# Designs tried in a protein design chat: VH-VL binders against C2 domain-containing protein 3 (C2CD3). Part 8

Target 1, 169 residues: C2 domain-containing protein 3 (C2CD3), of Homo sapiens (Human) (q4ac94r1171to1339)
Amino acid sequence: SSGLLDVGLRYRRSPRTAEGVLAARTVSISVQIIRACGLQAAAKALAEREPALQFSATVGVNASVTTHLSFLPQGEQRRTHPVACSFCPEFSHHVEFTCNLVTQHCSGEACFLAELLEFAEVIFAVYHENTKSASDIISIESCKEYLLGVVKVPTKELLIKRSGITGWY

## First folded at step 16 (VH-VL; from s3 with light chain S53Y)

Design v5
Fold by ESMFold2 at other seeds, look of step 17:
Structure v5 (fold): chain C 169 residues (1-169), chain A 122 residues (1-122), chain B 107 residues (1-107)
Amino acid sequence: as target 1 above (169 residues)
Amino acid sequence: QVQLVQPGAEVKKPGTSVKLSCKASGYTFTNYAMHWVRQAPGQGLEWIGGIYPSGGYTNYNQKFKGRATLTVDKSTSTAYMELSSLRSEDTAVYYCARGGSYRGESRAFDIWGQGTLLTVSS
Amino acid sequence: DIVMTQSPDSLAMSLGERVTLNCKASQSISSYVSWYQQKPGQSPKLLIYDASYLQSGVPDRFSGSGSATDFTLTISSVQAEDVADYHCQQYYSYPWTFGQGTKLEIK
């Protein structure tokens, strides 16, 4: 479609210590936001209705990515800083979502993590931030952001795959 | 102007409970998490927990699980932290702090209340 | 829990000197570290977030660096008003944890 995002997901659990004391009853979902490509097509499509994007669609976008685990509140999402002027940015960004084995859904209800992961998704949103275009004359527009695309990666295979999920989406 | 307003002091006896307040102003209360941090005299900072006002989602430091309860009143933009079964060791300054926004911006605590000094003694 | 260890515990510096404060995490925390200044009798104030980003309104003599486990706060030319406790904090994974603090004094 408009572009691709290279990501990785890993399920990690705190192991029992060598002294037999349980280190923790928490697990984590490790998310890598590695790189994107093909963002020019998305920028050009958006520029058809957003004239402010015409320059960026020809020169390069200032891409940033948010990542959100669907059963956690929106405020738990993490965001990269922008990578300037590129249609194939490298983010090399790592985040961690900490969960207990019995965890709280964003609606407040308690649920087993395994039940949540069966239907959950990691949601990635790619934005252009008009921070410093190739010219300083557009500085008034530098705080605007535009959604270039959304990627959703199901988490159900994390229940089985200890090495995680990685690839282009 | 963004600010968090807390009462200056509270004095309580051991074994009782206290409910501390934090009134927010100058921003959309439901767009940010609210956190509670304490500091015993001469000691470091210790995170107690956080709450997302919109849905009431809470996260607690395990050390305080079962003793601390975080709530909000969205109509008054006020956050509350109740601490039960008070001990002398709970004597500290208790801060509220604004944390991560619902848009995924930085989760650092960018706005702090001036703190409430809780003294627990007979 | 992630333990944040600060060093030194305290130091005294002359005006105008360069100050470096260290914070070490017990595991990799990417760049999810913040630094706070706490002047005597006051609440903490955010200086640096995401390891290296300067908070609005903070003098540019303050800077942060580091990633993974080792982080530093630098004051390029210390001023009298910089007398404070300095705290690092991680927000990589719950529970959020702070370092024990570093006390900075002049002279």
Scores: ipSAE 0.454, ipTM 0.803, lowest interface PAE 2.9, mean pLDDT 84
Fold by ESMFold2 at other seeds, look of step 18:
Structure v5 (fold): chain C 169 residues (1-169), chain A 122 residues (1-122), chain B 107 residues (1-107)
Amino acid sequence: as target 1 above (169 residues)
Amino acid sequence: QVQLVQPGAEVKKPGTSVKLSCKASGYTFTNYAMHWVRQAPGQGLEWIGGIYPSGGYTNYNQKFKGRATLTVDKSTSTAYMELSSLRSEDTAVYYCARGGSYRGESRAFDIWGQGTLLTVSS
Amino acid sequence: DIVMTQSPDSLAMSLGERVTLNCKASQSISSYVSWYQQKPGQSPKLLIYDASYLQSGVPDRFSGSGSATDFTLTISSVQAEDVADYHCQQYYSYPWTFGQGTKLEIK
């Protein structure tokens, strides 16, 4: 598929509160969603099957990005606000996933975080968010989002790279 | 009408436990996380934890881990918070609050219950 | 834990004046801040989310701004019904934390 997403990922160990003497250690996986580019080709492909998108495919999409850490439940994903009318949106957005060193997989089983990160990925989904005016003549109103692309970034390098990973994907 | 309904008050003795309820209505219960927040008399707000009704995944403030247990009953759209080993400093109003749709939109608490006053006293 | 510090602790304003309430985070939290209004004896009500977005049904005299560590809630023309405690909250990283609150009164 077309388009690129400029992101950065960082891992930080940050033990916090102790109730008595003992406290669970936590870590943060910090994700920066910087910008995207080249979204027009994906928008044009969608417009072939969704003619209502022809205008957006010509002038710019209302792009938003969801960020999901693969072993967390989908409800832990975070979504940016849309950037209007662009094929090269700048998001400049930061999200943080707080995890324990012994953490719960979305299936409920406890795992060491390092074991999960070996095979995990950060999943970015880029959408066009189309909203209709309230004065549509006969159409049933449906604020619909259209998937422009998916980017998956493996997390295993976070186990060894102190500066994190960054780049275009 | 979207709302969260809680009982008005509970009175308990130290060393016992309490299970507080929060009944949701007017929205798809499994599409949003449910959180619990308390407010001691004359004090600020303190987050206890949250639960995703779909799947039962929980996050706890470490201050309450081991004493607080969050559960849901999807068939009745009811969230529960159980707090064990009660102490007098647990006297507070306990709110349930909806926050964090599964779409990943704003995670702010957009709907609050009216709160249950828990009094822990000998 | 991220500490949210509000200032002032309390203030009294005349009707129609502009009110600015401050909230400072102990680390950068992007724009993951919400503001709540809590009237005496009531539960909190969401006013502003993601630092600057107005919650549906909230009067547009309320606005929010800021990013990173410094955030403000502004009431452009305060009204009698705005007498309340105001709380900021971060939801950047667990645990979620609240500021200590600011009490707003009308002179």
Scores: ipSAE 0.461, ipTM 0.797, lowest interface PAE 2.8, mean pLDDT 84
Fold by ESMFold2, look of step 17:
Structure v5 (fold): chain C 169 residues (1-169), chain A 122 residues (1-122), chain B 107 residues (1-107)
Amino acid sequence: as target 1 above (169 residues)
Amino acid sequence: QVQLVQPGAEVKKPGTSVKLSCKASGYTFTNYAMHWVRQAPGQGLEWIGGIYPSGGYTNYNQKFKGRATLTVDKSTSTAYMELSSLRSEDTAVYYCARGGSYRGESRAFDIWGQGTLLTVSS
Amino acid sequence: DIVMTQSPDSLAMSLGERVTLNCKASQSISSYVSWYQQKPGQSPKLLIYDASYLQSGVPDRFSGSGSATDFTLTISSVQAEDVADYHCQQYYSYPWTFGQGTKLEIK
């Protein structure tokens, strides 16, 4: 997509190295979703395929962002609350993904953890959500949302960058 | 009407197993995680684990030393929690609770069953 | 594990008074806190999610605030039906944990 998303990622691993001790392996990926910008172009393109969105594409979208770690179930994703009527929303949102790969300290286990992270990615999806006036219906399936763009950030760089990764994507 | 229905009570002896049920109705069962929480008499709430019905992915509180097993039957919209090697300390009310939609919105527990009282006595 | 510490352990309030209940996390948990009301003999009921969002069907006298480690539940004008135990819970990182609870009574 043509928008930009300002994010920060921090990786923290807590290895166990003592011989003969039960090993506990965790991966903690802290994600900051700071803000987005440039959403008008995406909204206008979407409005060409969905004319009911033409007003939002001219005045501002109700943006929210989902964050998903690629090897976790989609239900583990986290979603920001929407920011109303903006093409440059400020989210200031923090999430943490933990996956507890509890294993015994045997040959190949450390390689498995490194292999898992080598190809993993953090996936951000930016949506526009319609404002609902029908407060009587509380159903997740009845809310209509429109995908504005997707950003994928590989986790392998976190194994090298001690201070983490920040910037616009 | 969104509802989670649990049996009222179970009585078991130490060393045995129990499989508690939670029947969901009024919503799309596979769109939400199902969690289990227990409360011993006069005590606080303790999270046991959660399961995503569509794929069967589970998370457990390690405190239960692998004694808890969460499963679902999607055809009947029913969640199950099996607790093995029962001890008298497992006497508690066991709740199922809905949370963690696939959309990634709040994972707070917005719907609770009325609980099953499990009594473990010799 | 993230420890959630509630205070006070119990309190007694007069009808119509403003009540503030506190919950402190042992580490930063962003805003991933929920509050539950549990009346005697009943299952918990969700009041507040994501620290400050009011659950549908909950009276507007309930509100939540806080971020990072310090969170509050406020009842602007306590009523007789608010006699209950109140629990905070974090869902920032597994395992998910609850505070020990605060018992609210009416004088």
Scores: ipSAE 0.486, ipTM 0.791, lowest interface PAE 2.7, mean pLDDT 83
Fold by ESMFold2, look of step 16:
Structure v5 (fold): chain C 169 residues (1-169), chain A 122 residues (1-122), chain B 107 residues (1-107)
Amino acid sequence: as target 1 above (169 residues)
Amino acid sequence: QVQLVQPGAEVKKPGTSVKLSCKASGYTFTNYAMHWVRQAPGQGLEWIGGIYPSGGYTNYNQKFKGRATLTVDKSTSTAYMELSSLRSEDTAVYYCARGGSYRGESRAFDIWGQGTLLTVSS
Amino acid sequence: DIVMTQSPDSLAMSLGERVTLNCKASQSISSYVSWYQQKPGQSPKLLIYDASYLQSGVPDRFSGSGSATDFTLTISSVQAEDVADYHCQQYYSYPWTFGQGTKLEIK
């Protein structure tokens, strides 16, 4: 809901060759998660919604960001480690999604990457990671994180803008 | 307890195929990727590929020239790796390893099977 | 493909010494590096993930550091049970690749 995320996206066709072998057809989608800001309202909303957390919305959040390319399985998403106690966290984080030009949809069907990118999105989810709990998390099925907001950036411009996409969202 | 169980050994002739199994237990099978890694005698580790059980999405190391096929059976929580057109150079220990969760946590291989020794000879 | 180069290839250490193992990536891989210990005849065991995070159940004498291209695994006081091969692995971009390993022995 509230707040902004400063990101950059780049699409590169990186030919790679082994000695005596033709270059594989792969594509790299590089994502920079630079910083966020304006998380005060999201923090206050979280504190009101989850009073049992005993979270102080006036100090800051322990922000982390997941990055997901919409046509890949959710397991291909990447997660930053949290930045503690800030409403304007600096992540300075770089991730890369390497895809073949002919690839599979997350449902298993083969398709051309360009067709997927025309309708796909890079999805950023910003979480508060609760570190006030004294209890260990026993299972990955249990969650110690709380969603603060979601940002979706369409990938279709990557097909035509060689310098990439950057900005606040 | 979380574990990956593999058969101990397989012996095959060149030119044939093998289908190796890896039975998972102690966790939600569809919440994690499953990967296959091999190690020839006295050699380093080599990633073969990975599969996401929930949708069957696969990634392969192209070194295997399409000879490797990864599948899963969700009803038995079992992953399979089929390797075709076997060569003597395919003699190695083949491990299954649990990879990244769907929550986007680390992609490191945190649980490994004991490995299956595949011997390709004659 | 990203090449992971480990050094040294092998070393022998006295009990209680501090050991540093190196792993260098052929390009920047952020912090997407893991370290594995493999004892003779056994499967690899995860020690360190995301360059510097200790896997649950691993003794705290193990630590990792580095980012971008240069990574280290440190054993603060080596013990007899630490005799093993040590592998680094990148999981920044496909295909996932391993270093060739470092063999650690006790004198």
Scores: ipSAE 0.540, ipTM 0.815, lowest interface PAE 2.2, mean pLDDT 83

## First folded at step 18 (VH-VL)

Design j2 (from v5 with light chain S31Y)
Fold by ESMFold2, look of step 19:
Structure j2 (fold): chain C 169 residues (1-169), chain A 122 residues (1-122), chain B 107 residues (1-107)
Amino acid sequence: as target 1 above (169 residues)
Amino acid sequence: QVQLVQPGAEVKKPGTSVKLSCKASGYTFTNYAMHWVRQAPGQGLEWIGGIYPSGGYTNYNQKFKGRATLTVDKSTSTAYMELSSLRSEDTAVYYCARGGSYRGESRAFDIWGQGTLLTVSS
Amino acid sequence: DIVMTQSPDSLAMSLGERVTLNCKASQSISYYVSWYQQKPGQSPKLLIYDASYLQSGVPDRFSGSGSATDFTLTISSVQAEDVADYHCQQYYSYPWTFGQGTKLEIK
């Protein structure tokens, strides 16, 4: 296996303000990226195709995590700062995705949020990259990051589980 | 160079509508969100909304109660903001701003247009 | 809505002094803060993103720090061209919101 990612997901309904508004209500999907472990196996597997990664596969990777809610545009994803030289990084990072109860698929199609959440996923991608590098990235083709693994967590149980979803994946 | 070009000024009467334009150049238009921010004279900055050109996904500040409509023309790399039912309080400079990295690495507004001064007056 | 409160509202500094501007969020927003410089009659210009990362082309006398609710922008040695309004902005959750601004002047 390629290691594990410790995450938490919570659904928070945003109550209406005292003055009611005609606009649709909003909700938040809160995501906590706590930590990862066991990344050496993933780094070694990648290093078999990328000789430049042999050193990192031995001493530790500069791990960062992107978080994407599957029905939102990719530009809405969030990214942690990298954690240097570790196979068991601690992120302790929180993000929120704000959604309307009647919302849009990234293609522009209007949908009820509950229908989207039934089949949606929170997608975590774990990368190796330079620690604290300036974000002087011109295009994706020039990006100096390497995908270590992907974790997908279904959202359908968020509304049912009051405490949310927490655990290792 | 990356550039957002806006017309300098617009003058409108209360109760009418305006459609402001923002022409993007020097980058792949569909890889970045476009946002609209206004600044009334002597006041702070106020976010109006944003649009992802590739799919037309929008997000709006509820304060505008459906008066603002964001659109794009991908063939001309131009973003538009239409504001209806204009009031004198809508007098402000309206900026378009690019929403940063397509990968969500940062969504800060890294490129701004020069702004269009909208005057709503009799 | 997340309220961003800047302090001070204005200040006057001598050339070469160290300047510290503060921005406080009404809730925890991780590091999702940016800082903008706006000179009179001009568009805002991004200085700092993700609380502490320097935007390309910005002089290294500018730096940012903070997390959760308390954020700072620092100018290590203020120059005449730094006379401007400075805005903080959060992008943790919609709607995006700006602080009211801090006006920096040289005395």
Scores: ipSAE 0.586, ipTM 0.821, lowest interface PAE 1.7, mean pLDDT 84
Fold by ESMFold2 at other seeds, look of step 19:
Structure j2 (fold): chain C 169 residues (1-169), chain A 122 residues (1-122), chain B 107 residues (1-107)
Amino acid sequence: as target 1 above (169 residues)
Amino acid sequence: QVQLVQPGAEVKKPGTSVKLSCKASGYTFTNYAMHWVRQAPGQGLEWIGGIYPSGGYTNYNQKFKGRATLTVDKSTSTAYMELSSLRSEDTAVYYCARGGSYRGESRAFDIWGQGTLLTVSS
Amino acid sequence: DIVMTQSPDSLAMSLGERVTLNCKASQSISYYVSWYQQKPGQSPKLLIYDASYLQSGVPDRFSGSGSATDFTLTISSVQAEDVADYHCQQYYSYPWTFGQGTKLEIK
């Protein structure tokens, strides 16, 4: 009830040949960040601890979303541009994570991939980003960001679901 | 100031290997990815690969797989690219370039070395 | 691999003219495009990232726009020091790829 994020995840593996070897050695996880809603409750909760957020908590936040795939380096994460002054932002944003997965033997690959993805997650973090105020010297931290929420979506269902995973989280 | 310093030139014979260096200064070396890009004479830019110094995670352009090896020395803030089995078509300027902050900001290449001219000829 | 196609291949402009350089991606890449300027004998320099954000220290006569597949770099009033090759690059998915470049000269 504190906020929801509408996302879609798709996994695309290169087709295997009839000889049981991979045609390509990469895995792509496509992530769609569609929209969020209900962000006012999170903004109000933060405003109780951070007075600079009181105005945004009443009129709307400047939301952005980071997306991280748990087994990749933190530097591989992606961030949307902020959507100004809304508690129900539309992002309509697409990102892709490309992995160079080790392929040993066709009969052994399925077990290895299943073990890898069983514990992995796509991690979404939703932020409010301030803009500069009229008093620049007073607002030295006007480019500060505030975490509104975190959503984690496990990856293990992606190989089983041909159409991928979509919905509100 | 933030700098990436590379040797000016290297001359090698076909069939040998070269290890190019890129010395970083003016920033926290382990907070950014390091990439390698080459440019043959009169040609465009071609990405070779990238490395995250903190964990050693690498990505390679498949056309260089098996010949290119990226490493770092965190104690000297130096990135290395080794290219083996050199051919005359490997003659190019080789750049190191910083990109991909661990904070997840832009991953564009915001700082470039001046490049090393590698000449491969018999 | 995502192919980045630049146009034109080259052009010559008079001082003070507005110039527009194009870059087209072979698939949708959101806004994950950067533009680089490479002056003769120099390494590339970042001008624009995320399609439209101006890199710090770059003159504001440079601007970028576009999304999905079609991207532009605009120089509002070209100067003599803008003689260079201009490259676009995608960083949507590996491998990173560059356009073939556009050569800008002054008439």
Scores: ipSAE 0.624, ipTM 0.823, lowest interface PAE 1.6, mean pLDDT 83

Design j4 (from v5 with heavy chain N59Y K65Q)
Fold by ESMFold2, look of step 19:
Structure j4 (fold): chain C 169 residues (1-169), chain A 122 residues (1-122), chain B 107 residues (1-107)
Amino acid sequence: as target 1 above (169 residues)
Amino acid sequence: QVQLVQPGAEVKKPGTSVKLSCKASGYTFTNYAMHWVRQAPGQGLEWIGGIYPSGGYTYYNQKFQGRATLTVDKSTSTAYMELSSLRSEDTAVYYCARGGSYRGESRAFDIWGQGTLLTVSS
Amino acid sequence: DIVMTQSPDSLAMSLGERVTLNCKASQSISSYVSWYQQKPGQSPKLLIYDASYLQSGVPDRFSGSGSATDFTLTISSVQAEDVADYHCQQYYSYPWTFGQGTKLEIK
């Protein structure tokens, strides 16, 4: 395929009080972004439409990854710093998403986290970040980053697997 | 010219509630999270909670869960924090601060209001 | 909750000296640390975000470094206008937490 990500997702539950009642109103989902591979095919395909990528598609991309949990605000997403000149970068990055156990539904009704996780996804977007040219200082926003691919990992398995999910996607 | 404007002071008695305001200008209000931070006299900073105006999603410090309520009015670009069951220990300066953008670029607090001094006594 | 511990609590430095302020997290927080400067009677001002990135408009004498649990703010050549309290903050996991602060004075 055009590329793969090695990731892991872990769930942490709130401790109970002595009365067996949940003490906290949030839980955390830990995400590991370990590495990617096979990015050359994606870079070459994109370079057919983006000539600025043709050099990077042959020697290596400056890859970074954004991570977003689909029901959280976009501002809660995280990004890695780029790993220079590689088609199989190692990120070794850890992030943590804090999720309310109950939230307000768009219809005004309460929505429990388990209901959200049933259909939610962790969305990984892989980018190439071009380096600046000394002669191209005035166009700083036009060649900022290029999307190489998107990986979506369903969260419903976290409702069942207490140990989490890991693997290549 | 990004600015967060807060009232200067509030005085309240223990057991009552207060609703503090923070009016944003110079940026798209719904593109950034709004956070509330307090500082008791001579002490450090303490995060109370945050809200994303576009969807109303909130996070609270557990210390304030049940007493603090964050809301927004998108039509006036104003954030509110209501604190109930006031105690003398709630005497502090309360800041609003702009945080996480919809693009996820940074969650650091890059713009702060001037703060509202809340005094709880008697 | 992630505890942020700053050291020293206060220090006094001569003009032009190099200052190093420390902040230690109670668990690994990647690089999700910011530093703020707060002068008396003023609101905090962002200096450094993501452990090592300089906020726009902040003088180059300020720098940040560190990873995982140990973070530093460095002022390469202290100026009179740098007299302030300095706070570190983590934004790895809610709740957001601040260090207790370090007060910097000029001798």
Scores: ipSAE 0.633, ipTM 0.834, lowest interface PAE 1.5, mean pLDDT 85
Fold by ESMFold2 at other seeds, look of step 19:
Structure j4 (fold): chain C 169 residues (1-169), chain A 122 residues (1-122), chain B 107 residues (1-107)
Amino acid sequence: as target 1 above (169 residues)
Amino acid sequence: QVQLVQPGAEVKKPGTSVKLSCKASGYTFTNYAMHWVRQAPGQGLEWIGGIYPSGGYTYYNQKFQGRATLTVDKSTSTAYMELSSLRSEDTAVYYCARGGSYRGESRAFDIWGQGTLLTVSS
Amino acid sequence: DIVMTQSPDSLAMSLGERVTLNCKASQSISSYVSWYQQKPGQSPKLLIYDASYLQSGVPDRFSGSGSATDFTLTISSVQAEDVADYHCQQYYSYPWTFGQGTKLEIK
């Protein structure tokens, strides 16, 4: 809500040889999570409703971002590692989502990737993680993360713009 | 205890097919992707493909597209990999491996089966 | 396909020595690299994920580092039970690919 996220999305197609148009059965959508800013207001608003939330109002939050492409399985989402002590973190993180060109609906009908991209979104969720105690450091689960905000970027323009989509959201 | 159990060996003739199994236990089967990896004798590891059991979404290494078919039986927590048109170069140990949790925490293969040795010879 | 190139192909070390294994990706893959140990006759075992994070239950003598294209696995003081093949793997982009492996032996 009150923060901004600088991202880029780019469509990548598999190369095709003269012998095999059928060689390419997937394409990739590259996502770059560059930076965020303005997280102080979001963190303060959340802290008013979450007593266990801990952060330094003068230093910042421990921000991380998950990235999910709406029609892929949840297990395909990606997570950055936290950037400590900033209200304007620099992530400089790159991920690629591999997408099948043809998929099957629950009804059994085929669905082409272009049809999915018309209505799909890349969903970015920005989290804060509290500072970890000695016992928490041993745990690999992020049970103390707090959602600061969600950004959704439609994929529709990737059908048209070969150079991709970039900007603040 | 989380584990993936595979049969030890299969012997097949060229031109036939095989369906290898991988039985999961000790975790919620539908919460993780299941991947298949093979290792020819004296060779490195080669990824074949992966499947998300809850929705059946699959990814294949293009090398195996059209020959490999990944499926699951959610009621028995069992993953299957069927490989058709077998050739002698398909002789390898075939592993199933768990990765890609629905929580998106890590996609590394944190649990492996013991492998099935597939021998393809006349 | 992203090619993962490991070096050296093999090495022999004395007990207690520091071991460094290298893995290079043919393109930037962020930190989406894992390392596996495969002892003779066994299946691979995850050691390191996301380039530098130690898998639960793995001894502290193992560590990983690197980003973008160049990655290392370090064993700070090699033990007899560390005799194995070591594989790196990328999971940045499908298809997932492995390095060719490094064989570690004790002199």
Scores: ipSAE 0.600, ipTM 0.831, lowest interface PAE 1.7, mean pLDDT 84

